# Ledger of designs, part 1: VHH binders against EARP-interacting protein 1 (eipr-1)

Scores and structures below are computed, not measured.

Target 1, 362 residues: EARP-interacting protein 1 (eipr-1), of Caenorhabditis elegans (q9u1q0)
Amino acid sequence: MSECLMFGMDCEARCMTSMTADEENICFLVGTNNIKNDKNQVNKLFMDPEASRLMSKTFRHPAGEVRAIAAHPTKSTILATCTADFSSLGGTHSITIWNIEEDKRTLETVSRLPTEQVMSCLEWEPNSMKCAAMTPFRPEIQLLNMENGPEIVQNLKIPLENEEDEMFSATWSPHHDGNMLGVTGGRTAWCIDCRTDNEYLKIRDAHIHRTISMDFNPNLQHVIATCGDDGYVRIWDTRSTSSALTSLHPHAHWVWSVRFHPVHDQLLLTGGSDASVVLSCAQSVSSEQQIEFRDDEEEEEDDDLVEKLQDGQLERIDEHEDSVYACAWSSADPWTFASLSYDGRMIVSNVSRKHKYALMQL
Below, numbering starts at 1 at the first letter of every chain, in headers, positions and changes, except where a header shows other numbers; antibody chains are not in Kabat numbers.
ipSAE, averaged over its two directions, is called F for ESMFold2-Fast, E for ESMFold2 and O for OpenDDE. V2 adds 0.75 times the mean of E and O to 0.25 times the DockQ between the complexes of E and O.
Where letters were taken out, [cut] stands.
Atom coordinates printed by the task and the answers are left out, and those that the model quotes come from them; centres of patches stay.

## First folded at step 4 (VHH; framework vhh_etentamig_d1)

Design a1 (from e3 with S100R)
Fold by ESMFold2-Fast, scan of step 4:
Structure a1 (fold): chain B 362 residues (1-362), chain A 122 residues (1-122)
Amino acid sequence: as target 1 above (362 residues)
Amino acid sequence: EVQLLESGGGLVQPGGSLRLSCAASGFTVSSYGMSWVRQAPGKGPEWVSGIRGSGGSTYYADSVKGRFTISRDNSKNTLYLQMNSLRAEDTAVYYCAKGRYEDFLTGYFDYRGQGTLVTVSS
C-alpha cells in the first residue's frame, strides 16, 4: 500500500526536480507559475526523518515565473531556473544560477543569461559540466557552460519534420558521458550526439500528435521510453526503431512525464492530464535476467516460489485534482517518488512493499 | 507557425458588454492553454483570464472575476472573452496569447496577437 504525503501551494506550478546533491534526505524543489508575477517562489520540500511528514522552506523567486528548474547534481546550495517575467508585455526571459541563502529565505543571483525566448527545459549534464536548455519554438538545443555562469557554448540543430512542430523535452543520456541528448518535438523522438552537428537517431511518429517526453533506460543504453498525447508509453530499442518493443496505456489523457526508476528498469513512473500518477511495470523489456530454469523434475516445479511481475499497471495514485506535469524519483530513497499537478499540489509516495519484495527477489 | 487575430473591441458605455474573439491558426486551440492579456494606457500589461486546453479549467484576475467569461469554440478554432459590467478601468488594448501545452502560462506570451482596443467611456 503506498503512503502518500501531500503539500499544497496557493498557485500553479509546473516544474519540479529532485535535489540529487542530497543523498541523505528526501528533498524536492518546486518552482511556481504564479499569475501574480511578483509572488513567484521556489519551494524546497523535504521529509522530516522523525515524523514521516513533508516540511517546506519557501524562497522568493525575484525573476518572475519559474518555467524550468534544475538542481546542481553535487552542490546542494546551487540551483538554476529558466524564468519568464511578465511585468512587461511579451515578457523578459533568462537563465539564472542561484545560491540558496537558507537564513534569509532568499535566492541570491550568482549569474544570469538573458534569453530572446522563454526556455522551457533545463537539465544539468551528469558530470555537472554543463546544462542543456531548450525553447519550444526553435528547433535547437543550447548547451551552456554553467561553471562561469550560463554561457552558450554550442547550439545543436534539430531537424523538425514539420515547420509548425514545437519542441517539448530534452534530457541527458546517463550512458554517454555527457555526449548524448534525448529530445522530443512534434511526433518525433531524437537521440542527438553532441559531438556532431548533424548526426542523429530518430523515431518518427512515436505518438499520434505529440511526443511529449522521453527517458533513457538506466541499465540498457539502447532502450528508451517515450510518452505522448495519445495516453501511451512506448518502449523502444534504438537499434531497431520501426516498431516499439512494447506499448503501455497508463492514462486516459495526455501523458506529460515518463521516468524510469533509476535502478529497477522494470518500473516506469508517469503523470497525465487525467490527474493520475501511474507506476507501471515493463518487465518483459527490462534488464532483469530470467534465472535459468533448472527444474529437472516435475515434482520440483513447486520450487518456483517467486511470482514474476507482469507488464502493465502496478499502482495508480488519484489524489491529484489537475494535470500532473512532473514526476521525479528520490535520490535519497530508491522507493520514494514525487508528483506535481498544475494546481500546485505535490504528492510524495512510496512503492508498495509487495512490489519491492518482488523486485528484490525476497 | 502560430497566428492569432483579435477582434470585437470598440467604444462602450460603463455597465455595457463586449465580446472579444481571437481566431487562431497553425495549431488546435483546444490542445493549448490560452490567455487574454490587456494593457491600459500608460500602464504595464496585466493578465486577465486563461483557459486550459482540452476543456480545461478557467482562471480570472481578481479585477475581472464574476464579470468576464473566457470560452472557446473548437469547431471555429476561436477563443472568446465575454466582458460584462464594463468599467472605465477596463479600458485597454486586449491581446490573445498562446500558452505551451494546456497550461495557459507556459512559454508563448511571445506569441500574442496584434490586439484589439476596448474603450469604456460615457
Scores: ipSAE 0.101, ipTM 0.534, lowest interface PAE 5.6, mean pLDDT 83

Design a10 (from e3 with Y101W)
Fold by ESMFold2-Fast, scan of step 4:
Formats: sequence, C-alpha cells, structure tokens
Structure a10 (fold): chain B 362 residues (1-362), chain A 122 residues (1-122)
Amino acid sequence: as target 1 above (362 residues)
Amino acid sequence: EVQLLESGGGLVQPGGSLRLSCAASGFTVSSYGMSWVRQAPGKGPEWVSGIRGSGGSTYYADSVKGRFTISRDNSKNTLYLQMNSLRAEDTAVYYCAKGSWEDFLTGYFDYRGQGTLVTVSS
C-alpha cells in the first residue's frame, strides 16, 4: 500500500471536512461544484478498518453546488451545506441541514435557510453548537442557531480596510467557549469577540494582497497562523502583532488552507495553488517550548538519543494536479490527513514514521 | 459600483459565428473569475463557460465544447465569448457574470449584466 491513497471525482470540488463525530473511523466528506445542478454530490470517503483501503459512498446533493460543508460535531448522521442552485437565473442560495441515509444513499432535508448571497464558509462550533456562515461579498459573519434552525441570531460586522476587499475565511477559536471567531478578508486577519460587535484584535497587512486563511494553535490561546497569496505561513502572538513570531515559505504560489495539528502544534498542514501539500514544522513557537524539565541528571544518554524536529518543511506531497483548496486532519487517527484539489482529486496521507517518533520522543 | 454590459448578439444563420463582448466597470476583469450564462426561451439558465482570474484556465459546458472560446482583454477590461458553428439550440439571452478573485464558480450570479440576445435561425 502506498503512503498516499487517492480518490478521483469526475468533477470539480472545493470543500472537504473531517467527520469529527466519528472518533473511531477515518472519514471525510467532500462536496462537488458541478455546473449541472442535478449532478452534484456529497462523497463520504472512509478507511476500511480490516483492509486499510479507501472506500467511498456517494450521496446525491439535490440543492445544486456544494460551496461549503460542515459535519455535525457529535452526530455522525447529520451534515450542513451551503448551496448554490443555478436552475433559475440569479440562483437560489441556502444553508441546509441534511440527514445522511446510508442505506438509500440519499441526503434528506432536515431544515433550510434561504440566503441572499452564496455562502463560502460554514463551520460548526464543536462545544456550543453555534455555526458561523460567511459570504465573500459582504463584510459580515452570520452566527446561526442550528438546534431549531438554521436561524440567524447575530450578524458580526467586519470593518474592511478597502471597499474592493473580499472575505476569505472564518474559523472558531477552541479556547474561548465559542465566543471568539477568527476571520480573514483583504490583507487582514481579525479575532472577533462574538459577545460584542467590536473587533478584538486586527493584524493588518498580514500578507501582500490577500490573507486567505487562518487557524488557532490548539494548545496556546494567544497563537494563530495565517496564510496568504505570497506563499507564506506566518505565526503570530495575538498579544504582540507588530511582527510575526516566525514566517515559513512552504509554497511557490497562493496558500489556500493552513491547519495546525489538533494536538501536536509543531505541525502545520498547508495546501496551495502550486498543486502541493506541505507538512511544516514550527518547533520553535510550539507549546513544547513552554515545558520545563526539572530533572535531567542521570538521563544524559537518553537525552542524547532524542531527536527533535527543526523549523521548516518536513514533507511535500506533489500528487495533486490543480490548486489544493482544502486540507483536514482526521479526528479518528492523529497521524492521518486529507487534501482536496479543485480537479476533484482527494489524497489521504499519513505522517511519516520518523516524524511521529521524533514528536513522541521515541 | 460593479457594472457589466453585454453586446454583440443578433440574428445569425446556422453554422455561423458571433463574438459577444462584456464591458466591465468598477472592478478589474483580470483579477476575477468570469462566466457566461445563457437562458433559452422557456428554459432555465445554463452555464456556458468560465475563466479564472489568474492563470487563465478556461472551462466549458459539454454542449459548447470545441465550438465556443472564452477570453479576456485586460487592457480594455472586457470579457469575450467567441461562438462558432452555431446551432438553433444556441438561441438564448447571454449574460456575463462576475465571480470571486480567482474562482468563477463562487458567486457568479451576484453581479451580472442585462444580457444580449442571440438568435440562430434561417
């Protein structure tokens, strides 16, 4: 079996998510962007635990193109999509909650909210069950109640620096009880307190023309990563934003996605317009640097044998042939991740054994 | 103040050719994905072609592949659709639509023009 397992769709795809509710099985959901409205689908890609093979189940998506996809954090049979249905001129757009009917290979509508604009971001907050939705065309984030919804309960206004700027990403902080959202638009990254309509902090000019995505360090509450059109990933301390803690240059072109490993914050996963996926190490700014060792005497020989990772590129995957728009870590296996390129190619990969051993200090 | 103005439609014989133009103002065409969408009388809208904002990658509906060509002139801030080997089934109002910064598939109905009529008949 190869280190990388590939699944090819026969149409374009941009959105992918891990099924976080399933902590036992490696499973990802991918939505398609097929111009033929009745041909769009959600593909469930999962590992066969007995054969170590990548399997797929296809579900028709009856509401047109899938522009964003989010798996329910605790219910493996529920997902939500942001949709664009072009069966009428002007389009119809919605946020829909679906029930997955595995035996019928169908998605059944639970509830739907029509939207004025196509929504390009949809993320379920795992602890509070809030959902954040965003369109690239309005400087605002819609917060949704998903229990009786989707229902808009709040609009967060984003003060764009330039009228031409578009919105690119919205991501929940894991550290603030569902009260902080990371947002990118134009050249800027914001951390926004959802309890108020005021900006919490702003990193202006984080990248040359576009700050495309961001992610929160899972262990350090004040550390974030941003990526942009300059090919860089920059790691920031939100308490001191005048300069980045470190800058990595993993891609030769636009970086669409940056994701911290959910436990080992030394690891960053990125995908770019150069058709590559890069696993990078940010050892120098990781939580491991905060740990003090009280006793190091009589363990000298063991310490001499321990190899720690250094900042920079660890691995590069060049099996994609188009822009890599989405990357996700598995919730079931900490060493497995997936990447999606626009041509519909999904690749499931594993962190190399030597890097796992270095992280585990083995 | 995004504005799109289509032109170049008209009556043409089967097998003929037409070039449609879309003059854009309020934004730079080369920075955005762009699409052509058509609607035939009594039918729903059909996406025809798209071009990405950077790299110039082009995409076509199966019904027009090999016959239509999408292009842009960045100096004139104008999008074009060259239509060859026209068929009666190509009769429709053709609309120009603006997408996002690179991806024509994100929001391509948010900004569209008033359309230009193409009639293919003898």
Scores: ipSAE 0.087, ipTM 0.534, lowest interface PAE 5.9, mean pLDDT 84

Design a12 (from e3 with Y108W)
Fold by ESMFold2-Fast, scan of step 4:
Structure a12 (fold): chain B 362 residues (1-362), chain A 122 residues (1-122)
Amino acid sequence: as target 1 above (362 residues)
Amino acid sequence: EVQLLESGGGLVQPGGSLRLSCAASGFTVSSYGMSWVRQAPGKGPEWVSGIRGSGGSTYYADSVKGRFTISRDNSKNTLYLQMNSLRAEDTAVYYCAKGSYEDFLTGWFDYRGQGTLVTVSS
């Protein structure tokens, strides 16, 4: 519990991302949803390398509310946002690429694309320099060229069976060279091949009411996780989708975010409407159980000396007081993660030493 | 098809009270964030109040805090706005707006309702 550092914002916030281009410093970006249009900000939260404390820098966001945020994968001075600007009647919406101006404490426009709808998802593919953008109100994903953009280069249609269903998430596969996108909407999860514009995989009724988010296993190409408003996280083998490999129940209410650890696929980070953040273990379906099968047999005698993790809850963080909409692992430190609740509270936490040693067999 | 139908507006004296209703069809109000938005004559839209789909957390603009109360009745699939201590500057058409899943601000630009007129004057 003593490992948690907290930062409070004066207004609501929903979107957060790790500064992926910075591999040396723990750093996160948070965008605000302040109803006073000209008071919206992007906050940069980072760790002081000489002290165990959170530092913050506030940048004025001149285009209204920040509905989605994405950090440039290789340039720490560039970010993109999806915005809702209510300075004019009816509002204006856009996807904008910004330069971070440290001296002015503001964001300077590089390029802007007006949009017909508010976009709620923006994910930058780290190798191809393209983004996926999505609105909850239309069953389509827009693929954007970000080098000379933002410019729409492709629209992927999602075949919703119920027109009232909303779109919830889009994320890139770390496999498939930037050609595979995971999408959730209604009760369904899709894996879409961007080259063929075809449905690669469809898991209908992945959750009983809504499938809210998903993530790809970083080590196993065929494994994905989904989360839903039933409070469950389910791990699936994309080659056999009639039943989940395993089901975990980390939350007593809706689960907004599910994130595999970027290296240790035993670990899943989730945030929910029960105002909790849960670190869960999926040991039985991890790459350590499958890929290292040959070596695992030779090391079984060491299991008596090293406590092995079991499937289920490892840690629960109850320091939030509102729905936890966003969670992210640090790109700079493998054991650090951040969570954001709608009341503007950000918490930076570490995986406990006990669990680190169990995972590393130390 | 998603439909929102506002009612309860009318002419009221300063200091009076009104309760607005928003009947929803095509979706369940308990599953979505909902907002009340108003537009005064010759002005742009102003967000008034919001309630999230879960937990019942409520939010208010500074101009109405302490005077207005947002609530919902899930059994009737209806959203309410109780307005007390009404002032002349509260005169506006009031719209019910459906947000995305739990976020009441995402659908701000697209109020699905037709609105109900509230006039505060003698």
Scores: ipSAE 0.027, ipTM 0.485, lowest interface PAE 7.1, mean pLDDT 83

Design a13 (from e3 with Y108F)
Fold by ESMFold2-Fast, scan of step 4:
Structure a13 (fold): chain B 362 residues (1-362), chain A 122 residues (1-122)
Amino acid sequence: as target 1 above (362 residues)
Amino acid sequence: EVQLLESGGGLVQPGGSLRLSCAASGFTVSSYGMSWVRQAPGKGPEWVSGIRGSGGSTYYADSVKGRFTISRDNSKNTLYLQMNSLRAEDTAVYYCAKGSYEDFLTGFFDYRGQGTLVTVSS
């Protein structure tokens, strides 16, 4: 891809999300991890529709560091953060719902829940009624009522194999009407049904040392991707977990984020500690592959395979200079995505025209 | 069980130096970032410095940049803070802290030691 727009923040940042409520404008929210507690902010980064340029609006975050950020799925003026306020030893921690006051460039507190641990993950349920929150320090996912909260309504226990294992990610399945979470911790990935106590699917050794993140295929409800500190991305059929459907090796170091394209499940976006962002193709395990080859028993169509996208790396972005912790697809433009490295550099990129045409069969 | 034991504090004259040590046990030390935080008498706590598990990246509060150096020896399960050009305002109890994975960099930690007192006075 030839088009990358860059924005540098003057401090460290780790969490980023797309503003999914805004389907018209390409827009992302980034929270900062400034070592000076009172200097933390939420930055709204958006495309200028008239200039094809990345613009920013800065909002002071009055509750210290932003450890996780979530945009309301349907209300573009509401966001929630998991915060660490280090004005006291050990910190005071909370989950806060904010109103964005654009004209004054302020965040106004709607409601706050104090927490005993810093939370590192906050994911709004697709139906906007609740969030899942997670700390790396406890094998537990807290489900929160967000409509009159935040208010803890359920605690899901995760059985870790090793006491030193930490929790790394939690994300909602798009397929189960808010009743299934994907969770990673230690070497393991879980699919957890929120309606049943202690019933879960697990992939124990998804990666060699740490399974850092995961995502659900948007079209195939039994397909997930995991990424780990071995530099691999593995795609799994949750009905048969003894071996991965395919393994891709996009990074030389730890992979922090893996995201399916929200429509074209051939595409996976990853960010790693090698300071790169990679757009990969998983054509062979995509939903499109099943429809096209349903009547073909033979392996003798090599010419057709050559003209299709092949599994592996499509594009690589090397403009980051630190670990890339977060990646997100735009909700406003299906071919635009963003990546964030810890040094506060955000890059907005587009899928190249060649790959777009191949996916659209133009 | 995670244990962090700080040592090396004491009375020192302004302009002097001290090296603090933190002996860590109960976890794979090289897998976690570590931090130093301090609390002066009658004041709130202040994050001082952080170091990644590999030792490859170090971070400092503006009040100590150029004077303090954080380091680690993963083979000895020990974290260090070399404090030079000490000032009266550096007087505090210094705590060693274990962070979660990479989150130690900003003072984010899940366990803190018992502390060691540093007094800078003539």
Scores: ipSAE 0.020, ipTM 0.415, lowest interface PAE 7.3, mean pLDDT 83

Design a14 (from e3 with L105Y)
Fold by ESMFold2-Fast, scan of step 4:
Structure a14 (fold): chain B 362 residues (1-362), chain A 122 residues (1-122)
Amino acid sequence: as target 1 above (362 residues)
Amino acid sequence: EVQLLESGGGLVQPGGSLRLSCAASGFTVSSYGMSWVRQAPGKGPEWVSGIRGSGGSTYYADSVKGRFTISRDNSKNTLYLQMNSLRAEDTAVYYCAKGSYEDFYTGYFDYRGQGTLVTVSS
């Protein structure tokens, strides 16, 4: 990553998402966690294609702290947030759909659902108009209809191993037409089939103390990655969960986010409490490795000039100064990604040219 | 089973100091966000201060900023609130509250203790 662009906010921030509806312009949304409820914002960060610089637009968020943020998959003017009010015990919490008013620099309420608990996760399913919402405090995932909502259409109960365990993440599988969720809580990772009450996969003790996040391999239906407070990223075959396919140790402290590259599944992006962002390679368990193995391993005479990536750390970004809670790949440029640390620092980076060349040769 | 036990309250004159303690059991304080919340007689609860689970960043309500300090002792699994330059309006029952793994969510009152009374008067 030879190019690194920084944007600093005046307050803390934890949630960030790519604007997937905009496939031409590199654009990210960040919500703030300002303790002063009336000072919270959604910041839209985007690249100026003529100036090669990071631009920002600030929108007042009138419902308090932004605890989770999700961009509409096909409408670039619509977003949803999960909100918390810090002014009183119990406060007012909600899931709100907003229309972005660019000229006024305002968010206009489309619809709102009050919630009994603060929600810490909100993810829009790309193909189905559903959102998954989760609070750390109850072992359930709420599925919401967002077309005429937000409206709760299903509650998925998660069988936590211990009653005191908390929920950490929920994310959609790209392989099951909006019918599978990956969920983490306690030490466990689950794959939950939303169509059936009794079908789920469970990986107990995926990490030593807590399994904090997970992601699905975009090319291999049965492969997932998990990350935890032990500093590890583990890659699993969901058909054989007694041991991980591989383990990587990118961080010296807790890992908050793990994201496969959306096309090149040998690349994993992580952020941790050691204030670093790490781009890792899992070449040995990628889709390219499996195709070579099945077709004609013994007769392959690769060009000696072709260099392949090795498993492990490719690059490390040390420009953050606080825990890196969120990472996201750009939907507009396959080699661009963003990271967010709690102090409000956002960094937009590119995969280094040498690694792009190695991947293109694969 | 999560339990929180507050102590250290009492009668103090305006301008005085008190240190509140919150002993936690059933979870590790260093891994969770924690808050101090107070409730004055006849009023609703007010969030006072918070500390994050990771890194230990601290936050304060404008009414107490510069006067109160939140801290924890991980070896004792105990949360503290150092209160200086106390005023009559600081009179309240003070509760510690367990947040989430990382955040000090102030609405998570099911895991609050029984409280400790602080009375500031001459």
Scores: ipSAE 0.198, ipTM 0.597, lowest interface PAE 4.8, mean pLDDT 84

Design a15 (from e3 with L105F)
Fold by ESMFold2-Fast, scan of step 4:
Structure a15 (fold): chain B 362 residues (1-362), chain A 122 residues (1-122)
Amino acid sequence: as target 1 above (362 residues)
Amino acid sequence: EVQLLESGGGLVQPGGSLRLSCAASGFTVSSYGMSWVRQAPGKGPEWVSGIRGSGGSTYYADSVKGRFTISRDNSKNTLYLQMNSLRAEDTAVYYCAKGSYEDFFTGYFDYRGQGTLVTVSS
């Protein structure tokens, strides 16, 4: 039973990110999908730890709906969005870099790249000035130089199994100096080497009909997680993909987001169309070693016994009332995470004390 | 591969009703978000209504809310727009558009066919 802080927006929202450049304050950015193009916003949601209250600042987003959002990895005043205009046939869509104008409560354009398609994914590589952008309707990932504004420097082609298959996600590997992307589309998950434009790895039929998202294990270079329309999360060794290392079933419906904890790779955070957020444990495939008992000196103390975490569900949050499309771990507090449902409800939660102590072997 | 064929438009008196149909081929309508978009003479396109692929939640532009109803017939692979209490400003060519697997707002809209003309006048 984790304690949850809730914030409701007046309109639908699908994209959320942690403010990664702020390592001191718990802060998340949420973009809106308001049918009225001139009413779309980026909300900055932050926590006052002494007040135990979620605070918000609303910034006008002047370029229509926010379909993807990415925080600058080192500058807390800069963000990028992918936008859609509902009123336009043939599209006035764009990828835009914004300055956050705190006093005016608006986003000021730094630079803009018009796009022919709505882009649904935008991921900033944390150690470089590159972003990866993706549309569901083209089998390609666009790599962008963000130094001088969004500038396409590379198009990576993705070999979809069927021409009708949609692209679902693109994310950067933390292990390959910004040179490897994880990509999902159709039933398949890929690891793509950006230097050679070649498929490094393909996991075909990772899920029944749609492999919706993936994430890289932060500690183990050859371990990834995938999630899909079958309600499963599967952990894979990329060196041996004929079967998953383990399969977890956290959701009754499609799983939209899967995120490893950035340090404790036992923990996986997921959100699904069943309106739930689940914190799962994959202890059996994690990098951490659990101590079964201590030496003779420790055996004489009251707390000599170490409780092992078991694979499966640790916590479930049932406070959402629509599909949970986005989940993110805080960059400021390792035990805090946020989730966003399409109805515009954001929930900030903490890993329970019991699980923290078990993970820290306390 | 994806094809959409709109029908059911015509001349109608103010206050009248029409039901528009969109016959889909190359995909299953119940598995995708779908929208109706209209374009009035001399104006740009306007989004009118949408239905999600999962669960069938429906959404409407303020100008049509309470008057129009979007629905599906999965056995016929067809999307419908029931239009009631029609007004002169509803005069437009109506197009149906395919969205993404769950959400009509997350995907590219694919307009196929000629649309169907609705004229509201005496």
Scores: ipSAE 0.104, ipTM 0.535, lowest interface PAE 5.6, mean pLDDT 83

Design a16 (from e3 with L105M)
Fold by ESMFold2-Fast, scan of step 4:
Structure a16 (fold): chain B 362 residues (1-362), chain A 122 residues (1-122)
Amino acid sequence: as target 1 above (362 residues)
Amino acid sequence: EVQLLESGGGLVQPGGSLRLSCAASGFTVSSYGMSWVRQAPGKGPEWVSGIRGSGGSTYYADSVKGRFTISRDNSKNTLYLQMNSLRAEDTAVYYCAKGSYEDFMTGYFDYRGQGTLVTVSS
């Protein structure tokens, strides 16, 4: 009994983002990794609310494979991609800012920065000032000025525990005015102050062999989630990193993506190599403001006697047939999320009604 | 310290067969997807085939599908490409490429080796 909307692409895809600038329409951007270099595209997938169907608009991506994609946080007509173009010896790589020309179905180049290696992560800072870019093969995060085109303004070096370790993710803290990045590589998660390359918090051995992704709690500045190759999601207090606050085991294989709900920090969305998407509850470590009930008769009325959420799995989606590499919450509807598996299948799902009601009572 | 060493190339007649090998070291081979990429002189690189770290999923370019078979032996840290029904247009230097994680990244070959030349000619 699954209530999911599905869209299949004819080629592999690994990167997806919500159009955060569009607060009215449910919309996601997906970049392709087509084996034919000149046939790569960016697909804009959106909901037709009257038809309850996923619609698509296809834009040719003229710079080869899309290895990472980022939507401008306030301008719905601007996106950036990290590209690998194999039309030349050894491949050429770049970070490109594009204007979306909807009527022409084209991406128009605004500005391009050639890169030495393929970049696998690109995230726009929430205040639209800069992007963070990362390659899996170097222990470095590049900070780019996006206002005057992509221009490297800072290079943050990451102290990997082993030289054979690869970099996995970089993401911005919502709490530090664009000055803090979360980074994962090897078994380790770092919180890095971008104002200095020496100020970092390190959680070593967060997962058994690989700490693959992380996310910041949207309400609690000191709380982060990590996910790894052990199938676990762990939630940490950055002020006391010797042990996790809680551990959840949503997947039977590697967890590629972990995302807090942007408002309700009880909810965590994950995707894994077991081809599943799991919506988990971390009620016990969520913000205190949402569980501050006084023992009074008004809050104990019949309409308020709903079951409170417990830690663990709330929902599981088993409609994917390959590793789920990307998950994203909609910016237009707080109860809608999307997941992308490598075979090019996108699934758009909703938080179930009973869980929505339970959260609204907290 | 990632090292990839291709071997098995040579001169073969049209319709013939050849098996390429890639000896990998400096990383946990079973944890990474791997690919074969080829490049004819004066042309851009063309992705040929990919295999996931476990060996459970294989992928092929349309130009080689049904003729080539990719495989791996993780106990020997070796990647293979069995090439059957070879054509003149298969003439190229063949490179072994390391992907990231257990998955492969199509066409990327920063850690490719020196390559092995395959010439299909009568």
Scores: ipSAE 0.012, ipTM 0.444, lowest interface PAE 8.4, mean pLDDT 83

Design a17 (from e3 with L105E)
Fold by ESMFold2-Fast, scan of step 4:
Structure a17 (fold): chain B 362 residues (1-362), chain A 122 residues (1-122)
Amino acid sequence: as target 1 above (362 residues)
Amino acid sequence: EVQLLESGGGLVQPGGSLRLSCAASGFTVSSYGMSWVRQAPGKGPEWVSGIRGSGGSTYYADSVKGRFTISRDNSKNTLYLQMNSLRAEDTAVYYCAKGSYEDFETGYFDYRGQGTLVTVSS
């Protein structure tokens, strides 16, 4: 039995991120895909400390649909979006940096970069003013200076196995000082060194048809997870890519998002087109270190017999009614995570007490 | 430059039929996933139907399956939606949308048309 808090939006939404600059308050940002161009918004979802419930603040997004969203790593009043604006005759695609105007409940433009294609991924490197932007329609990643930008400083070409393959995800490695990106496209996952022209490490056929997303293990430099349309999550050693270290099958349909817990690399959070969110354990390929956190929660002592964690499913959340495209761990509480389904439903959940205790004892 | 022009919307009685057209320019319809998306008054957008770029595989929302047919004419670079047995619940603005190279997923479009209004009323 997991406790879930639910918030429903009136329209479709596909992109979500944690407010990484806020380490005190559980807060997430969600962008909408309303085909009525002038009705798009960014919703700030946060926990009400007075009411133990999920609260929302809606901000007008004046540049059309929100295709990707990224929170500024140190300033909670700044965000960036990849936008598709169909108010003009030809349509206008852009990457825009916004100030959040709390009193006006709108986003105010700081700076904007027009793009030739809609961008579907925008990842802010946590220790620099650099973003990676990607479109499904071209085999390249644009690296952007966000300090005086957005401004393209580098274009990384991705050597697709098939010219018809689509690009699906890009994410920063936490281990390489902002110089390595994980990228997925077609059936392949790449680790790309941004300091070298077109150098890459690749895992071909990581999944049967499409490798949709990936994430880096926060503790083990050479370990990554991938997910795909075969319903699997596979964990890889980047030094030996001929076979996965382990394979988990959390979903009955396409897996859109895979996220390691930011500290406990035993835990993987996934969302799928089967409308479920699954918290999985990859104990056998995790770091063997015991990780101990202190918290001030006044919960009753867990007197249940604690079982050692085994590889596989720990928890399943079936409260979504559409494809779950985005999952994120909270930056403020290590045991809180959020999931977003395309119908505009967001669910905020906690790792159960039993699993927390098992992790601290391992 | 990519452009999508919808036509064929209008007023029709329940049980009637209507055919929507989407003329595409600046890209080849047969190379991309294409979709029809609708938005009814007071509701969020709903993906209605999709057709894959490679091959003729077609997909439909449960609410329209068996009543609507998506098709394309590659020689005219045009997408169609044949709507039969129309219901009051089908009243919406219908949008033609270009997806990614193989995908037709709703809301994941790089281009969308201006829409055409379909009103199902007596």
Scores: ipSAE 0.027, ipTM 0.446, lowest interface PAE 6.6, mean pLDDT 83

